# Miniprotein binders against p81326: the designs that were tried, part 126

Target 1, 226 residues: p81326
Amino acid sequence: MLHFGGFIMEINHISKILEKEREEYIRNKVEEYLKQGFSKDDAVNKANQSWRTYIGHRIQDVIYNLLKKFLKDSGLKVTTDKALNNRNLPEELDKVKRLIAINYGEYLFLPDADVIVYKVENNDIKIIAIISVKNSFRERRFETTYWKLKLKESPVTSHIKVFLATPDKDNEISYKCPNGKPKKMRIILEYELDGIYFLKEDFEETEKAKHFGKIVEDIIEISKKL
Short names: E, the ipSAE of ESMFold2; O, the ipSAE of OpenDDE; V2, 0.75 times the mean of E and O plus 0.25 times the DockQ between their complexes.

## First folded at step 10 (miniprotein)

Design xd4 (at its last look DockQ between E and O 0.73; V2 from the best seeds 0.78)
Fold by OpenDDE base, look of step 10:
Structure xd4 (fold): chain B 226 residues (1-226), chain A 82 residues (1-82)
Amino acid sequence: as target 1 above (226 residues)
Amino acid sequence: SPDLKKAKFIAKIIKDLAEELGLSDEEKLRELVKLIEWLAIMYGAEVEVEIENGKIRIVIKVDGVEIYIEIEDGKVRITVKE
């Protein structure tokens, strides 16, 4: 258990809350779909599908809020790719956006950056880390590694740490070699990324694969070296 | 309003947590308070907790809406105010 800002980060609490959110969300959606004239079975199915979409965004927001809170006292700032997707940005965010951009010759594109951690020193912005949040690895399994590799190609972005945060409910990457069989995805993600942080207790811990509670300390430590 | 809807959703979660845990002993109350604090953090909300004379008063401020939680004598009262 890690203490951050006077709070012990207990993943169990977060998981419990998210489960209650699910129950309430499903209930509300079922009611909504019933009112729309769907059968009970259809309403439940539609509600579950809606939840799968919702929880993906929800967990990103949760991680954003957690990092924003627990990094605040260290003078670190947090934003999201969503916040950067505006034509008119405050100067600070415009700088952040430019400092994470990847060059494709005629075009600049942003990496998938669910959460961005940066610091401001003497009006200069330093990007510290990008956190990609994945609820499921069924699709786009190596997208985060692609962005990490692309960021490494430029001296402007090569220092940026790229982390993956996941609850990994289906144990897709929780273990490297379950039953003696290597999990390709876990091995590659762990090798290419700067860290994987699990919002769960049941996983194989390594130097790079850690409990989510460690992410704050790791980010703070990295920030001191920049 | 969307903000009010969100606040009501949060309030309902708190109620459900309280019902599940029960409010019969101090340990459960402490756990509930901790869950509420985490819930507030998870929503980027401000939270204030006051414990006095066996009464727990919590205020959550989320997107301009306030959620008032009072726990006393094994009962929970939740009020949402815009």
Scores: ipSAE 0.838, ipTM 0.939, lowest interface PAE 0.4, mean pLDDT 92
Fold by ESMFold2, look of step 10:
Structure xd4 (fold): chain B 226 residues (1-226), chain A 82 residues (1-82)
Amino acid sequence: as target 1 above (226 residues)
Amino acid sequence: SPDLKKAKFIAKIIKDLAEELGLSDEEKLRELVKLIEWLAIMYGAEVEVEIENGKIRIVIKVDGVEIYIEIEDGKVRITVKE
């Protein structure tokens, strides 16, 4: 009943639903903290802090579910860093893990890769894109760019597109030159990454900074070239 | 159970969406159905929609719990079944 074109045009439905989830989540948490003996003011503050942690995980889940749903008919598969950190990996996921790992001599580490898109052709796995999901940019602002640069250093991983997905509700990277001053974080992230996808409507759109609804079309186009 | 708790949370969100939207005409009804379908997708849930002469029945299946939504005469009834 929902199709690819409908996904792009109706991205504001996701925002509407998430706002309702926030309202109900906070109400439930305030009740929980009041039962624990906190004052009303403390309960509200704690509920808001809890939401900030929860929404980060929730957005990752939403992006995973959306991509899995809308990329399925194109033969593309989706996994997460959580699934790749399972101690008993199925063969397919073990291959995905090894195809994105970065070698540091004695050590092998995964890049910051919240959601991974790949395809399987004759038991051969090709990594298409890695999506890093950021709710805020207060800490490790450029971590995603570091991982993109590391992936570019090896012929095995240099083809992998690295995207950033964010609601950016505080407008930390939504505009290139707010108040006439270049925003270093936005400029560098857009320059170094393959794309930034906003889970909101109010931002400065460019060739690389787009509405999240475009990510499915972009991934499909990339996969056809590989 | 955690699965029942999640399903009841989803049901509450649906109730809140319906109340805010107001089911005054077919356009708003269609919008609510779209919101419910998106909500199901956002949870990785299965959703089925049936329309039977003036009644809309929606079933969301999430982690072994079923959420039944019936919409008739501008009114919404939601049942969560384990």
Scores: ipSAE 0.795, ipTM 0.929, lowest interface PAE 0.6, mean pLDDT 88
ESMFold2 (binder alone), look of step 10: mean pLDDT 71; pTM 0.607
ESMFold2, look of step 11: ipSAE 0.769; ipTM 0.921
ESMFold2 (binder alone), look of step 11: mean pLDDT 73; pTM 0.629
OpenDDE base, look of step 11: ipSAE 0.837; ipTM 0.939

Design xd5 (at its last look DockQ between E and O 0.73; V2 from the best seeds 0.00; counts 0 for: unsure alone 67.26 < 70)
Fold by OpenDDE base, look of step 10:
Structure xd5 (fold): chain B 226 residues (1-226), chain A 82 residues (1-82)
Amino acid sequence: as target 1 above (226 residues)
Amino acid sequence: SPDLEEAKFIAKIIKDLAEELGLSDEEKLRELVKLIEWLAIMYGVEVEVEIENGKIRIVIKIDGVEIYIEIEDGKVRITVKE
């Protein structure tokens, strides 16, 4: 448990709250679908499907809010790729957007950057870290790795740390060699990324695979070296 | 308003947490307060906590909407105001 600003980041509290959110969300959606004329079984199934989509975005928002809160006192700023998807941006965010862009010759594209941590010093912006948030690894398993590798190709972006944050509810990457069999995805993600942060307790901890509670400290430490 | 709907949703979560934990002792009350603080952080909203004379008053501000939580004598009262 890490203390930030007098608060101990307890994943247990977050998990408990998210479970209550799920219960309430499902209840509301079931009621909504029943009113639409669906059967109880269909309503429950539809509600669960809706929740799977919702929770993905919700976890991103939670992580954003947590980082925004706990990095504030260090003078670090936090934004999202969503916030950068505007034609008209404040100067600061426009600079942030440009500093994470990847060159594809005639085109610049942004990496998937659910959360972006940066600092402002004398009107100069330094990108510190990009956090990719994944609830499930069923699709696009190595997308974050791709972006990390692309960011490394440019001296403009090579310093940017890329982290993965996940609850990994299905234990897809929680262990490297469960039952003596290597988990390809865990091994590759851990090797290529700067860190994996788990929003859970049951995982194999390594130098790069840590509890999410450590991400704030790690980011602050990185920021001091830039 | 979206803020009102969010506030009502949050209020319901708080109620459910309170009911699950119970309010029979100081430890449980402290735990509930902690959960509410985390909930506020998770939603990126401001929270104010006042503890006086065995009464806990919590205010969560979501733009123009406020959630008032009063805990006294093992009872929770939640009011949402726009």
Scores: ipSAE 0.802, ipTM 0.923, lowest interface PAE 0.4, mean pLDDT 91
Fold by ESMFold2, look of step 10:
Structure xd5 (fold): chain B 226 residues (1-226), chain A 82 residues (1-82)
Amino acid sequence: as target 1 above (226 residues)
Amino acid sequence: SPDLEEAKFIAKIIKDLAEELGLSDEEKLRELVKLIEWLAIMYGVEVEVEIENGKIRIVIKIDGVEIYIEIEDGKVRITVKE
């Protein structure tokens, strides 16, 4: 029986699988581009570019499937912002969408919430947490904190936990004081968000900055308080 | 079908994992089974595992497509069927 306990072994299994997916994906894409008439060097470069786009969406899907699997027996449901942008929304998901929407006068917009965790009680929906998945912080560095602050402005949404999940392979936010100097991005993200979950082993762990494997336990505990 | 193509991709990943791991002992067999179970979770599909008399049978179901994995004597045979 598999147990998602948030520790090193689960992350290593996922990482090994993703590396094999990368190898096979790139192999298939190179063959596809060669058939289109590209040189071998161009085909390899284009395949790697294609993978960089694919892996971002793939990590979101993995997180969704993992949370859906391991939160199911705790009575928690999981959806995505992609599912909420569908024109043919079931009543339940339409209500989830409206419970996280932010008012801008005449307009309503969804925050950037890649994965949403909620529960249903007496035909009433409670949003537990949203998880933003970020692969890089070169652009839109503080977007997740902006959405947390907007959700805090209303008593209807202020309870919603906002988490960031990231592999952070470039070490942009992995440490608070790299080289002895405070890293503004890490400090602000950790201060403002309810948690940062790293999909890697090497980072500075704190009460808010944790291994990704801890996220299931944290979400379940939060849900008991609602 | 799209489900058949996805199943073939998953089957290839499983073959690659088995090849890299090298099924030389029981610990490596256990590791492969764990990897397959995690792979199924990562794709949001169910997996059934049966271990009998030193033979491991694994079935992964992707809607109407099934991946059958049989492991015996350090050898892996994978079949994809609709």
Scores: ipSAE 0.764, ipTM 0.907, lowest interface PAE 0.6, mean pLDDT 87
ESMFold2 (binder alone), look of step 10: mean pLDDT 67; pTM 0.543

Design xd7 (at its last look DockQ between E and O 0.90; V2 from the best seeds 0.00; counts 0 for: pTM E .766 < .8, other shape alone 2.755 > 2.5, unsure alone 63.585 < 70)
Fold by OpenDDE base, look of step 10:
Structure xd7 (fold): chain B 226 residues (1-226), chain A 89 residues (1-89)
Amino acid sequence: as target 1 above (226 residues)
Amino acid sequence: SPDEEEAKFIAKIIKDLAEELGLSDEEKLRELVKLIEWLAIMYGAEVEVEIENGKIRITIKVDGKEITIEIEDGKVRITVDGKKYEVEK
């Protein structure tokens, strides 16, 4: 059990809730597809496929909500890249958007930033951290690393910490050298990123690889140095 | 409404959790309350917990909807948009 801003984060509770969400979601989707005229087998298969897509977004939303809740008392704010995609942004979010932009000469592009943590002091915005959320590493394994490296290239963004948060259900990056064999992806991600935070208990802990329950404390500490 | 659907979804999860855990003892009840608190946080909802005279009242405000959970005498009553669910021990 790790203390999270005075609240004990129990990953077991989150996992249990997500499992219940899955059960209910699948039930609802199966019923929906049956009503659409699909067979029972097809309905179940479609529901499972739908869940795989849904859970990725759901975990991102969960992490967003957790960070928003537990960082609130510290005066830190949280947003998402999705929120920044609007044409008409409030001034604050427009500033946030500009402060995470990466220069490509004639163009500015945003990094993948599932969650963005920032502070506002005297009408000045400081970006503290970007959290990339990965449910699985089947695709875009090093994309977060790319964005971290790009952010380092500018004095405007070089201070921004980039974290990876993952449940890593398939143990793709939970261990650095299981059975004496180095896990390339874990080693590279840990080397290039500022931290990896696991939404699980069974992983190899290092200075940079921590339980997700530590992320709030780490972000708050970073924020004090900016 | 999407908000109503979400509230109903949350309510069903709570019901399922209550049924699974049971309400036979104080420890299970505390666990259920904790799960509900986490659930609320996970949805970005506001949660209030009131404990009076052996009755626990939990209010979750999510997207303009209110879910009320009352736990008394080993029974859980969940109210969402006028629909009531009771879970017995």
Scores: ipSAE 0.738, ipTM 0.869, lowest interface PAE 0.5, mean pLDDT 88
Fold by ESMFold2, look of step 10:
Structure xd7 (fold): chain B 226 residues (1-226), chain A 89 residues (1-89)
Amino acid sequence: as target 1 above (226 residues)
Amino acid sequence: SPDEEEAKFIAKIIKDLAEELGLSDEEKLRELVKLIEWLAIMYGAEVEVEIENGKIRITIKVDGKEITIEIEDGKVRITVDGKKYEVEK
């Protein structure tokens, strides 16, 4: 039951579409691998492996497209770290890149900011929020919290909200105390980040851990206070 | 081309959704239209729905390609810039 400030998005629709995309993607990849001489069993295994890589980028793109569509009427713009790493940046995006970059002495790095929300007022750019999209927490589980802490260290970037968006299908962070045991990763992520937004229904909802549909409303509210 | 392959992929997803739903009544038709609208949003595409005397026409424009879905008399016709994909009731 996702909500986008007046456009109610049913997570079932997105999930159903992604499952159909998976089926067709795998079908196409199996055909490709069979033409390359792999056995049927190997082709299927390789296709499933390919999908696991693809779905990570696909979910990021879906979130980008959803935010871009539903934030535009509020004067908010959306970009990605992929777009900011392009060789030929428009002036506006070059400014966004400079405003979010973190200084490490002689080096300047972008935080992990899969999706970036900003606004433009009289050619001035203000970064509102970044959203890290995570499909799995097996690797780099606290990468997002590291970047939040770095952004918090400077008065120039300390206002930037850092969100995590995840389907969390393996329930790695869905609950704080499953079976009576504190889930360290969920507790730390919720404590350090400005919000965690779940692309599923079954999770422990708190002040900071919410259905993904609330992210649009939250971002708009934050932008009005800046 | 990547843009044409993407449009064909989207058209195939729409065909699969229509076949799964079966288009047996107005509820199924509304669900299909809703799914198509969300599919377009997920691709960052523009979508327009036109309804006239029992005919439904949905136009999706994505990356310079145009996908047209026409639903009439329980049949679905899908085209991508001059190539047709058809689904029967």
Scores: ipSAE 0.721, ipTM 0.870, lowest interface PAE 0.7, mean pLDDT 85
ESMFold2 (binder alone), look of step 10: mean pLDDT 64; pTM 0.538

Design xd8 (at its last look DockQ between E and O 0.74; V2 from the best seeds 0.00; counts 0 for: unsure alone 65.727 < 70)
Fold by OpenDDE base, look of step 10:
Structure xd8 (fold): chain B 226 residues (1-226), chain A 89 residues (1-89)
Amino acid sequence: as target 1 above (226 residues)
Amino acid sequence: SPDEEEAKFIAKIIKDLAEELGLSDEEKLRELVKLIEWLAIMYGAEVEVEIENGKIRITIKVDGKEITIEIEDGKVRITVDGKKVETEE
């Protein structure tokens, strides 16, 4: 069991909670759709569809909250791309936003950055890591890799670590060579990214593929070198 | 309010967890407390746990709402801002 900010990272507890959330969410949505005049079957189908959308955002929020909690004592700060997508940003977040921007000549664009970890020292902001959160790999399999490569192209952003966090429920990237067959996506993601962190126990561990419980320690260590 | 709805949602999850685990022994109670702590963290909520004389009181502060869970003698009482959500006896 990995200790995480005084807590033992218990993925089983998180999974159990999320399952209860699903049950309650589905119940509530079914009731809502029934009240709207849908049939029971339609209500259930709509509720399940709604859950699929919801859970992606929920996992991101969970990871954000976990990192925010467990990095706090180290003086590290956490934000999200969503928080940066505001017209009126506090000075600190405006600086964060600028420090992760990618240059496309006439334009600056932000990478997909579900979670951003940074520190403030002597009024200077240093970006430490970007965490991409993926519940499934059905779509946009290599987007995180693209952003990592783009960040490496600038001396301003080349130091930023890019991590992937995933439960990988369907075992899409949990193993490199299951049954002797290479999993292209796992191999490429592990090669290009700074780390993959699994919110599960059943996966092939490597130097870059780790249990999610190690992410806090890794981020803290990186932060000390910057 | 959305905040109230969220608090009620969390409270229902806690209830469901309590029902599933049961409150019959110390090990189950410890597990429940741990689950509630994780739940609070997952929502970015503050959590306080007090254990006195066989009574467990957990307070969760989330989005300006306060969820209180009291466990005593195998019973759980859950309140949101002092309003009873459900009690299992």
Scores: ipSAE 0.777, ipTM 0.898, lowest interface PAE 0.5, mean pLDDT 90
Fold by ESMFold2, look of step 10:
Structure xd8 (fold): chain B 226 residues (1-226), chain A 89 residues (1-89)
Amino acid sequence: as target 1 above (226 residues)
Amino acid sequence: SPDEEEAKFIAKIIKDLAEELGLSDEEKLRELVKLIEWLAIMYGAEVEVEIENGKIRITIKVDGKEITIEIEDGKVRITVDGKKVETEE
C-alpha cells in the first residue's frame, strides 16, 4: 500500500524512474537509427535529440497522472489543453473550455495550459489552476506570464492560479541571484506567477518557489477558498 | 500495437529497476514495490499488490494491457498479457 499523508510527493522515486526511462528510450532509439544506416555517433546524437523532445511531453503526462490520482479524493478533477482541443467534447469538458478561453474580438483562444484543475459544485464548474510544464527555458521563456496577465484581465478568469512546473536541470531559473547577479527570468516568473514547482532538490526555495511535492496541498487549500 | 509497445517498455523499466536495486533483503524488496507503484501512477495505470506466503504478485493494468510481476526467493518474473519478458543478453 502507498501512503500519501499530507499529500507530499516522493521526488526521488519519480526521478529514479525517469532516469531509467531515459536509459531505455535512448537504447531503443540508438538501435532504431543504426537500423536506418546511421553511424553509431550519429545515432547517439539523434537519440539524445529525440529524448529532449520526448521528455517534455512525458513530464506533462506524469504531472497530469499524479494530479489526477492525488486530487480525486478532494473532489478535484484534472484535464489537459490537448483534451480540450478535441472536436467531440463531453459537456463537462466543453464547459471547462469555455471557462478558460480568452476573448480576442472575433476569436476565442485557449491559454497555453498544459494541465487544468477544476471542480464541479451543484452542476457548476470552477477552474482552480492551470499548470504550465516546461523542461527548458531556451524557448518561450515568458509565455506563461503572458497567459497569467491575460487571465487577470477578466473578472471571470482572474481567480485562476497559474503555476509553472519544471525540472530545470540546467539551473536556468533555480536561483534568484546566482553569482551575485539578479536572474531576470527567475525574478519575473516568480513575481508574476502564483507558484513555481521544481522537480528537483537543488533550487532556492521561497514562498512561491517550492518542491513539486507541495503542489497537491497548495491546490487543495486554494480550492477551499473558491 | 502502441499499447503493447508501451506495456513492454514499462516491463523493461521494471526489470532494469529490479536488476539495479538487487533483491538481497526485505528492505530492497519493499523499495522495488514502491518504485513499481510510483511507475504505475506515473502512467495513470491501475496497480494491485498481492502478498501470499512470501510470494509477491503485482498487477499493472494500462490501456487494456496487463503487466504481471512475480517475485519469489529473490527472483523476478515479468509478463505482458501472459508472455514472459526477457533480456536478450
Scores: ipSAE 0.772, ipTM 0.896, lowest interface PAE 0.6, mean pLDDT 86
ESMFold2 (binder alone), look of step 10: mean pLDDT 66; pTM 0.569

Design xd9 (at its last look DockQ between E and O 0.80; V2 from the best seeds 0.00; counts 0 for: pTM E .792 < .8, unsure alone 65.787 < 70)
Fold by ESMFold2, look of step 10:
Structure xd9 (fold): chain B 226 residues (1-226), chain A 89 residues (1-89)
Amino acid sequence: as target 1 above (226 residues)
Amino acid sequence: SPDEEEAKFIAKIIKDLAEELGLSDEEKLRELVKLIEWLAIMYGAEVEVEIENGKIRIVIKVDGKEIYIEIEDGKVRITVDGKKTEVEK
């Protein structure tokens, strides 16, 4: 009953599910903290803080799972920066890690690449895209653009598409000129990145700023040119 | 175990969705099935839906655990590896 491959994803289902997850998560955490001897007020505050930390990782997991499922039939593979930071990597993932690493003299660092899409052809690996997943832009606003610029500096990595995926519930980048003023974050992110994909309905659509449901089709199209 | 806790959490979310949505008509049932399918995808789980003779059977396989959901006559029955959880219309 899902519609990927050219149709807009129904974001309301994901949002509805996440809200129910939040309610149950908070309920469970409050009970846990009460058993530890915290007051009701402290337990609630701690539970809400715990959720704010959890939701960022949860959204990344959701995006990973969605892309893994809907890119599989196109021969595209998906991994995460967390998987690449494990010790004793399988040979395939070790190659992925080295293909996205940025050289800083004696140091090698991975870009902020929450989710990585790649393909394997005759034991050769081609990195297609990295997706930075951000729940909030109050901190580290332009990290993703920095990494795009660094990847662009080398012909070995310059082909890698850098996307941003976000619910942007606080409307920090949803519009270019809210209240008649240019929104610096939205303008710069859209200019520098290859695409911004919103996990919500209400935002200003452009050639680069799209509903998240479009991301699968876009990645598949890019992979065919690569 | 963490996998058992996750399956129980997912089952509780399904129960909550069914209770809030209600099972009053075919439109509500289709919406619930869609929500369950999306929930499974969001956890990287396998989901299988079978509709036959006024019954809807859904199996979610997540991290070695199975969640069985049966919807019949406005009632939802949820089983997690043999532990039964029911939701009524």
Scores: ipSAE 0.748, ipTM 0.878, lowest interface PAE 0.7, mean pLDDT 86
Fold by OpenDDE base, look of step 10:
Structure xd9 (fold): chain B 226 residues (1-226), chain A 89 residues (1-89)
Amino acid sequence: as target 1 above (226 residues)
Amino acid sequence: SPDEEEAKFIAKIIKDLAEELGLSDEEKLRELVKLIEWLAIMYGAEVEVEIENGKIRIVIKVDGKEIYIEIEDGKVRITVDGKKTEVEK
């Protein structure tokens, strides 16, 4: 049990809630599709497909909300890449957007940044960390690593920590060498990233691979050094 | 409204949690309260918890809507937009 700002982050509670959300979501979607004239089997299949898409965004939102809540007392702010996609940004967010941009010569592009943690001191913005949220590793396995490496190439962004947060339900990266066989993806992600945070209990803990409950403390500590 | 739908959705989750856990003892009630607090956090909602004389009152504020939860005498009462749902176990 890890303490966040007085709250013990119990992943079990989060998982239980998400399971209830799934049940209710599926029920609602099945009903919706039945009303649209689909068969029961088709409705169930469509609902399950919809859930797979939904849960990815949902976990990102959950992590965003958790970080926003638990970092608030430390004076740290949290935003998302989605929030930065607006044409008309408040000055603060426009600055955040510029401070995470990667230079490609004639062009600036943003890294994938599901969650961005920053602080404001004396009207100066310092980016602390980017958190990539992955529900599964079926696609874009090393994309987060690419962005970390790109951020390191500039003195403007080299200080930004890049973290991966995942439930890793399929145990794709939970262990480095299960049964004596190295898991390439776990090893590379752990090597290249500043940390991996698991929203689960069953994983191989290392200096960089930690329970998600540690992320708040780690971010706060990093923020004090900037 | 989308906000109303979300509030109703959250209320249903709370109901389901209460039904699953039961309300028979203090430990289960404490667990339920904790789950509700986490649920609120997960939705970026504000939550207020008051415990007085064996009665637990929880207010969740989500997207301009309020969910009222009362736990007393082995009953959970959830109110959203004037609609009440009761769980007894």
Scores: ipSAE 0.777, ipTM 0.898, lowest interface PAE 0.4, mean pLDDT 90
ESMFold2 (binder alone), look of step 10: mean pLDDT 66; pTM 0.561

